# VHH binders against ORC1-type DNA replication protein 2 (cdc6-2), part 5

Target 1, 379 residues: ORC1-type DNA replication protein 2 (cdc6-2), of Methanothermobacter thermautotrophicus (o27636)
Amino acid sequence: MKGDKRRDIRDILLHDETLFRNMNAFDPDYVPENYRYRESQMEALAVCIRPALRNGRPVNAVILGSCATGKTTAIKKIFEMVESTSEGVVCCYINCQLHTTRFGIFSQIYSKIFGHQPPETGVPFSRIYQTIMQHLASEKRALVVALDDINHLFYSKNANKVLYDILRAHEVFEGVRTGVFAVLSDIEFRYALDKNVDSIFIPQEIVFPPYTREEVFNILRDRVRVGFYPGVISDELLERITDHTMDTGDLRYGIDLLRVCGNLAEADASPVIGEEHLERALKSTGPVNLIHTVRTLNENEREFLRILADAGEDMTAGALYELFRESTGSSYSSFNRIIEKLEFLRLIDTRLTGKGVRGNSRILIPRFSREDLRRCPGF

## First folded at step 11 (VHH; from t7 with F101L)

Design u2
Fold by ESMFold2, fold request of step 20:
Structure u2 (fold): chain B 379 residues (1-379), chain A 121 residues (1-121)
Amino acid sequence: as target 1 above (379 residues)
Amino acid sequence: EVQLVESGGGLVKPGGSLRLSCAASGFTFDDYAMAWFRQAPGKEREFVSAITWLGSTKYADSVKGRFTISRDNAKNSLYLQMNSLRAEDTAVYYCAADEGLYYDFGEYDYWGQGTLVTVSS
């Protein structure tokens, strides 16, 4: 080394000095002890699961609310409570943005039950499914599966199969008791199930309205109290983080800002989070929903978005296709399927121009700011 | 290449019987649920019957008690015994396969080309 005092990697990994009392409080999968403002929703979820604790079948639910309304936290909290009460109920939370196929969904259930992923190759879906259901039957365990952002299963055309395989398992595996919590974060999404799936999925509806600004502030403050030592961040800066969180409508953005600010302050060897750390975090942090959705895209789909983002104006489908074909070599049919997928994922919208204009003259409209996309990995 | 080849279709009088077969190749038959669907002229394809790899069966209400689905894993074959046939059973009958449970909707991974059954006086 050039004789400067840069930290050795081993020192970084082993040092005990930090601003974080509990860094996990800012992880996406953290389940807070003090979960506020959703008492009636928590009660409704508990009522749906209660039969499973008493050797009965869980009640299915549809959980409705826009992003950042606490749906995921509520589900994880109730699942934690149920599992602390009984080993007789398997509670499996699944993010359908990350697990979009039948195999993926049941691999997550398998992992929850057995503590490891199923074999990656050579084992047909039917055997994984059978292993899960035979375990539930023989051990007399109920299964509750939360399918978060279930709209992604409709896009992948997996929703009917997944729901059928979960909810009709008792017909083949005697004594199996299953229930589904279907979570819809896109309140504009309209779904239709096959009639033979719809007839067995008769859910209780549970609504999560948007949080108020005061509620968001208090939620973030609770996370600060758990995650940071006292005095690390001022209420004034927390108010600013709250305002930015309200602007996005995504509570996770505020939590991520806190994490990034803490990391920046720690890297600066600062005893507190200052305004300079927040300003740096704001410049480097993209909206959480966009980042998570973009992660689900293949390289051609990402190239589509790069081309759209690099343009200084809205593009027709024809104009974008010419650039896309040059970059990827893809057919128009493949290109059109990408448009359909991205519109379904609500990353873009299309608008026809002029009377009688061909479909390739559609205007492609991003549902994100170009600046926010540029902050995502790979853009 | 996965192939499902139906056979046994034909003309039969009302009240008669017919046995359909489906020969499967290109996959491990024992790991698949198998199904029969049918499509009458001018109508949508509809579920008839299905059988899991464990032998559990399901029937459409319109055929229950008259049709019997079965499988022979040694011969990689699926069967449909159709008794008490009616004019409304006239359709092209399709064999289907999937690794999931016995779906009564048409989202099976593999399909045959069909065999025609005509029930007429």
Scores: ipSAE 0.766, ipTM 0.937, lowest interface PAE 0.8, mean pLDDT 85
Fold by OpenDDE, last read:
Structure u2 (fold): chain B 379 residues (1-379), chain A 121 residues (1-121)
Amino acid sequence: as target 1 above (379 residues)
Amino acid sequence: EVQLVESGGGLVKPGGSLRLSCAASGFTFDDYAMAWFRQAPGKEREFVSAITWLGSTKYADSVKGRFTISRDNAKNSLYLQMNSLRAEDTAVYYCAADEGLYYDFGEYDYWGQGTLVTVSS
């Protein structure tokens, strides 16, 4: 009876042998040195910034592409290149998933320019704004702002104001040169953007198409080359990982899968990643997009999502509210806000049922299974 | 509680003049951009003029050269001097406030109840 010697956690922790050459290569925020398959997009981005390097105004751009098509990486790379080339251009990348308020957005810009955060209390927005624009004018520095996932600003109803504040600054502050890269994963928001800001925001469109299978394979292979020691993973296994990645349509899934496989192999004290590790990883890894989205949720939002996932498919919004209220003590207003947010994030669908006595009852439907949600940290 | 209270509206003949006032309370007036909007009967609300917290002024093309926006921070007051009034200027005029730069669309944080201006022979 070969006793299942559960390896002592200490032994796992202290094991000096690692399969990872560079663990960071499997980080979603990792910017590879060799960024492939986006040359045309990179050129387009550069063309938009080029005027700023010549004391002109940057050209605005809308960057369109599905999730994990390399938009963020491309922008970051271009910004890095620009900053390395000239001190006359300030490039500010902002993740709008994290920063949804005007104050939050401009605080990021402030921090980029001055190297520290503005005061949290006692300083009005106007002062922060003025300080930024005056600095840019006085120092003759152009500002390029990338608003990544700008759809979140639409949800918070701050998108138009933020764009106006940035793009109209030159009307009040002489010599200010500003440009915006609006990054969108949903084409519907592209149209919304045009309708609301068409008078001030006339962007160049830059499209990031989905990666082909071959491209995905090569990208993952490059990550393997950087992230693992030679011989750790076979090309055959990488092909399988590529296939699974394509099934999800998310490159980040493949990258994460590699990481997880590596960790599992190390835990097993295996010198190579094997099929058994992949199988285990597939069971443990949920959709990366879902994981990331769920991570952005607060406790009440997560709780609601849990309630919804546990609830049967035919529960009305009213019934769900009662459960949610019992669990969190939250108001109906808060509940509605959460529903709107989750719908916006495409975590849930809403359907109107014609049969309600006092009006159309709203049915809430989770887009993800309880099992998938359970794979999300915190959930 | 934030309040914006417009006054100064009334009946005026074409070519006449009016001065609108907006009294603000409940927020730090100096830190806000102020604007005037108007809504004519059967029409959508439209931008008239704005003044930033720095005193920069903006005008709709339809009122340029005729209207003057100003503010008195000591009195927490916004003004709109309207000269050479036309029948087409007939509308309810609204005072608005926002923390941002200025906007020519109707998404300001705070709004008044409005004051009626009627231009008729």
Scores: ipSAE 0.813, ipTM 0.946, lowest interface PAE 0.6, mean pLDDT 88
Fold by OpenDDE, fold request of step 20:
Structure u2 (fold): chain B 379 residues (1-379), chain A 121 residues (1-121)
Amino acid sequence: as target 1 above (379 residues)
Amino acid sequence: EVQLVESGGGLVKPGGSLRLSCAASGFTFDDYAMAWFRQAPGKEREFVSAITWLGSTKYADSVKGRFTISRDNAKNSLYLQMNSLRAEDTAVYYCAADEGLYYDFGEYDYWGQGTLVTVSS
């Protein structure tokens, strides 16, 4: 009867000994000092920015790669390097999952340039925009904007406007030099720009291929070196984590596994991460993609998924809407927007049924079980 | 409530002139780019001209040199002076407003109901 020695929470909290040298090393947003295996992509990005360093216009780029292929990290690193070397170039990284409106996008640019947010109320977009562009012109600073997960701007129908506003600024503001890095994680996502926007965007394509197993192992190893004290995790265990990571195709999964394992080991007052910790971590760790996606959802979107998951079966859009409306008070238009978004995010599937008396009824199909969703923080 | 009301449309002979007006209300006119679009029967809506809040202008190639877009912020009004009109200019003309630049595509936040311009001999 191996006594369930429920370690006193106090003991866990007061345990002065941490396995973590740097917990941040396991953060998805962590930028490693040594960024390996994306040298060619980083060079390509640099080449696109290089004209801006020479008083020219940056070259636009489309950055393509599946999730967790290092796109974001590469861009951030390049931006840091550029900004450290030149004051003449402003680099702005924007996560379009978080900022889907034109105002939101340019507010981020504003904040980057001026170090504070634009006024929340009373200032029209045009003024913010003008302030940004005039500043760039007057200070002779080029602007490079990375729009990460730009597909969200397409969903919000702001992609054309945002790109146009950035790329054609020079037509109105003399001397303005702007460029856009559009980042796409969905390789299958076909973006269609208006022809007039497409004609000016003319991007270079930079592809981030999936990491090889060796690369994943080395990347995780580097994270271990930075994030854990020596001897905390064995190479053998790291190999196993690498295997699991490869199965998911998501590097972030591996990084998260390391974190979770570390936490579990600490909770057990173990000086090392063992196989038992990995096993427990595997049981507790949901699909990283799902977790990340769910984190980006608002309350209504989560509620939608909850309702659908709770049903445990396919639902008609009408049926789900009734429940959803009762729960959230949302309009049908809002509901439809959520459907489109969630379908796009591959959280649900939709099917049109030809047989309905009152026209084609949409069937909503959950992709994830309630259990899976519950494993996601915030759900 | 945002309103854009076009006026000035009518029948004109080829080579003639018309001046369209758009009266704007319900928003701060000075902060918006304004545009004219037109839609001929059986055709898609097309860009005609736009003017930014700073006064920068853009024209479709088909109307360059013939049409002039202008605005009077004091009157919250947009204008389109159309000279040397052609049969091909026959369309419903729409006024549009957006806070962005002078988009040459039809993604404007606000639209008028349109005014018919018929160029016929």
Scores: ipSAE 0.840, ipTM 0.961, lowest interface PAE 0.5, mean pLDDT 89

Design u2
Fold by OpenDDE, fold request of step 20:
Structure u2 (fold): chain B 379 residues (1-379), chain A 121 residues (1-121)
Amino acid sequence: as target 1 above (379 residues)
Amino acid sequence: EVQLVESGGGLVKPGGSLRLSCAASGFTFDDYAMAWFRQAPGKEREFVSAITWLGSTKYADSVKGRFTISRDNAKNSLYLQMNSLRAEDTAVYYCAADEGLYYDFGEYDYWGQGTLVTVSS
C-alpha cells in the first residue's frame, strides 16, 4: 500500500527548490524573444506598418489563421518592436472578445495613448474619440489598431462603426494616420463590410498556417528552455506533450500542459517532470478553448451555461429560459441574445424540433460537458 | 426617452426649395452626429447628408451642391436646406443620430419617423 504521502501543505509551500526558471514563459501572453516560424508573417506585418514610420498611412491587414497559430504573439511582438523604434507610431492591441462595444474599443485606444482609462461616467463617446484623434493629429503620431477576434465586433454589429471611426478619422481630423489589423481565427468567416468601409479598408492578407508537429515541438522546447531549469524535462516527454498538443490543435494547450506538469512535479518535490506528472496533468487540464472562451463571458452568460450544463442536452429553449429568468430576472430578449452569442462562440448548438403546436421548438445542446465546464474559472 | 421629430416636408415644384427640421430630445444633442436619410417608394433607404458634432459635413453625390445640412445645438435641432429640388428627390426623409462619425450607412442608434417630401409639377 504505497502510502499516499500527502505532503504537508507547509512542505509544499516552503519548498525552496523550484523547477521553474521563469514561470512567465508558460503564460499564454508570453512573448518569446525568439519568435520562430513566423518570419514571413512578421515581415508582412512590418511592411504594413512601415509607411507609418515615414509619416505615411499604415497599410491595413487581415490576419488569418486558426487558433493558436501565433497571430497574437506576432502582432504583439511587432508592436513592441515598432514602439521601441519610434515614438511616432502608437500600436494598440485589442481583444474583441473582451471589448465588443465601440466605447470599449476606443477606451482601450485611449488607455494606450494616455496611460489611464477614460472616465467611466459622464464622458460621451464623441469626447473620447475626439480626444484620441486630436492627440494623434497634434502629436503627429500614427495609430495602428489590432482588432483580435474581430468576428466579435461583427456579431455585436459594431464592426462597420468601429472601422469607419478609425479609418475615416482623417476626414474630420486633418493629418490623422490610422491603420487596422483585423485578426480572424475562423478562416471561413466571411465578413461583409459596408461598401464605404470596404472601399477604404483594402487590407493586405496575411495568413498564419497551422504549425507543423516539428514546429510545435520546437516551440515547446523553447518554452522549456526559458521556463524550466536544464534537465527538468526530457525530450522524450516533450515529444509526448507535443503529440497531445497536436491532438488538440492548440499550442496553448501544450504550453499549459508544461506548466501544469511542472507544478505537479514541484509539488511532489521531484527534480524532474515524469510520466506520472504528465498523466495527472492530462486528467486535470480542461479544454483550453473552453476556458478561454468562458473567461470572456459575463455573469449572465456564465449563469446560462451553468443552467444549460445542469439541464442536459434535450431541454427546449423555452424551458431553459424559465430557469434562466428565475435565476437572473433577465428578459427573453436578453436570453435570445445570449443564445446567439453562445452559438456563435460554438459553445452550444441549436436544433429545431418539428414537434410543437405553435411552431418549431428550439433545443439547445451544449458542446461541452458539465465536467469540463466545472474546470473553468468561475464554475 | 429619445425622440427625433422631423418636420418641414410637403409638396414643392421642381426647382423649388424646402427646409426640413429635426427636433431632438432625450439625449445630449451636442455630442451626437446627425444625419438625413431618405426612402423613396419601392426603393431602399439611402444616405443624404450627415454632420458631426464638430460641424464637419458629408453629402451624397446626388444632392451635393443642392442640399445643405446644418445644426443648432442651442435648439437641439438639425436642418436640411434643399434647393433645386427634382422629382427624384421625392421621398420620406428621416433624421438619425449616433455618437460616432457621420456614417454614410444606415447604422445609426436613433431614428425619427420621417417627413414626406413630394416634388411634382
Scores: ipSAE 0.842, ipTM 0.962, lowest interface PAE 0.5, mean pLDDT 89
Fold by ESMFold2, fold request of step 14:
Structure u2 (fold): chain B 379 residues (1-379), chain A 121 residues (1-121)
Amino acid sequence: as target 1 above (379 residues)
Amino acid sequence: EVQLVESGGGLVKPGGSLRLSCAASGFTFDDYAMAWFRQAPGKEREFVSAITWLGSTKYADSVKGRFTISRDNAKNSLYLQMNSLRAEDTAVYYCAADEGLYYDFGEYDYWGQGTLVTVSS
């Protein structure tokens, strides 16, 4: 019974000592006051919005960067700042993974403006759209819409309509002033817009490069300082969490490890987070969405992921294809279809090497760790 | 079942006129933007004209001043008055409908089967 790992749930719920001084610091929606390493990107975003505060049109932007480079945080931060100082600009952040249709996108905008959702059925899109744009015109409010992970609108074939409806509204509704922040997780902009949409988008590019290991460590340490009492976690354990975070390429993974470690230490009635808490957190964190997505894959697609994961570094498509062909006998055309599907499912990213060079020169970048993949069925 | 049925196509001499009609059914016409597109043999489909549910219109540069789009919501009908016709106007003309703005690209939700307009001397 000494050291029993199966604590009474009543003891856990009624524990009156906590390691957290601010649990919210570890929430996905938390926007830190101490937001580091993106000062120039924040300034560029502010410059794009500034005309809207002065009765002008916002400047459109393309926000480029791999997953978890701080793009979403920066957008939410600037939107909070703009809305706290002005009623004249509606700032609407939309996660396109969750809202993949024209109706869904504009329902989110509607809800932002009016404080309640439109009816899901029985109301045509044109009426929701008209209500939004008439409000913006009559109240002389600008609209800035951030379309996060806009790739999902291209996959659903909604991107051209959504961008057109936002950016050309002024042609029908006099005085409407709109702008779009299109957020892309792929460094190379691979989806072509229709020419009549592209001609009015005209964005500034704002690049969010990957964080360095030192930057990740410092970001996580800032969250520790806000979220835990002093002395709860050692720098040595934080270094380990940083390394696991770098392996996934996802800062959110590191933040969630901190949260889970804290909860485990409290359940053990420990005054500090120890190595055992981290090991338990590593087993329980991360792979659920990966497991569900991988279930949709056939054996060739799984072999693709196994080869990519075993490489230990990012690979060119040519190098991966040689190994893949030896294992599966598949054509290059079939291989390319797998790349497209896996990008669609957000399991990989691709990056072109040099402009105008195609095919086997692409760099294939996993959005998962080797450890997380091995936890999945069939791997 | 949504249907868009074009009519009014035919053979006409250069400088002549035609009026195209599109009868719509199976949706609330007043809630839709309506458009005309055309496709000449061996060429890609191109935008001709569109009109919103609010009456705002858009025209391709090649037809401005010669073509007039209109709608009759009581009859659920879309029209295209085509004047001063030229040989380059020869094409199959398609009626299209969508709940969004008057898109000048071909991603409308509903399409008719088309009506042939031939302009010859």
Scores: ipSAE 0.756, ipTM 0.937, lowest interface PAE 0.8, mean pLDDT 84

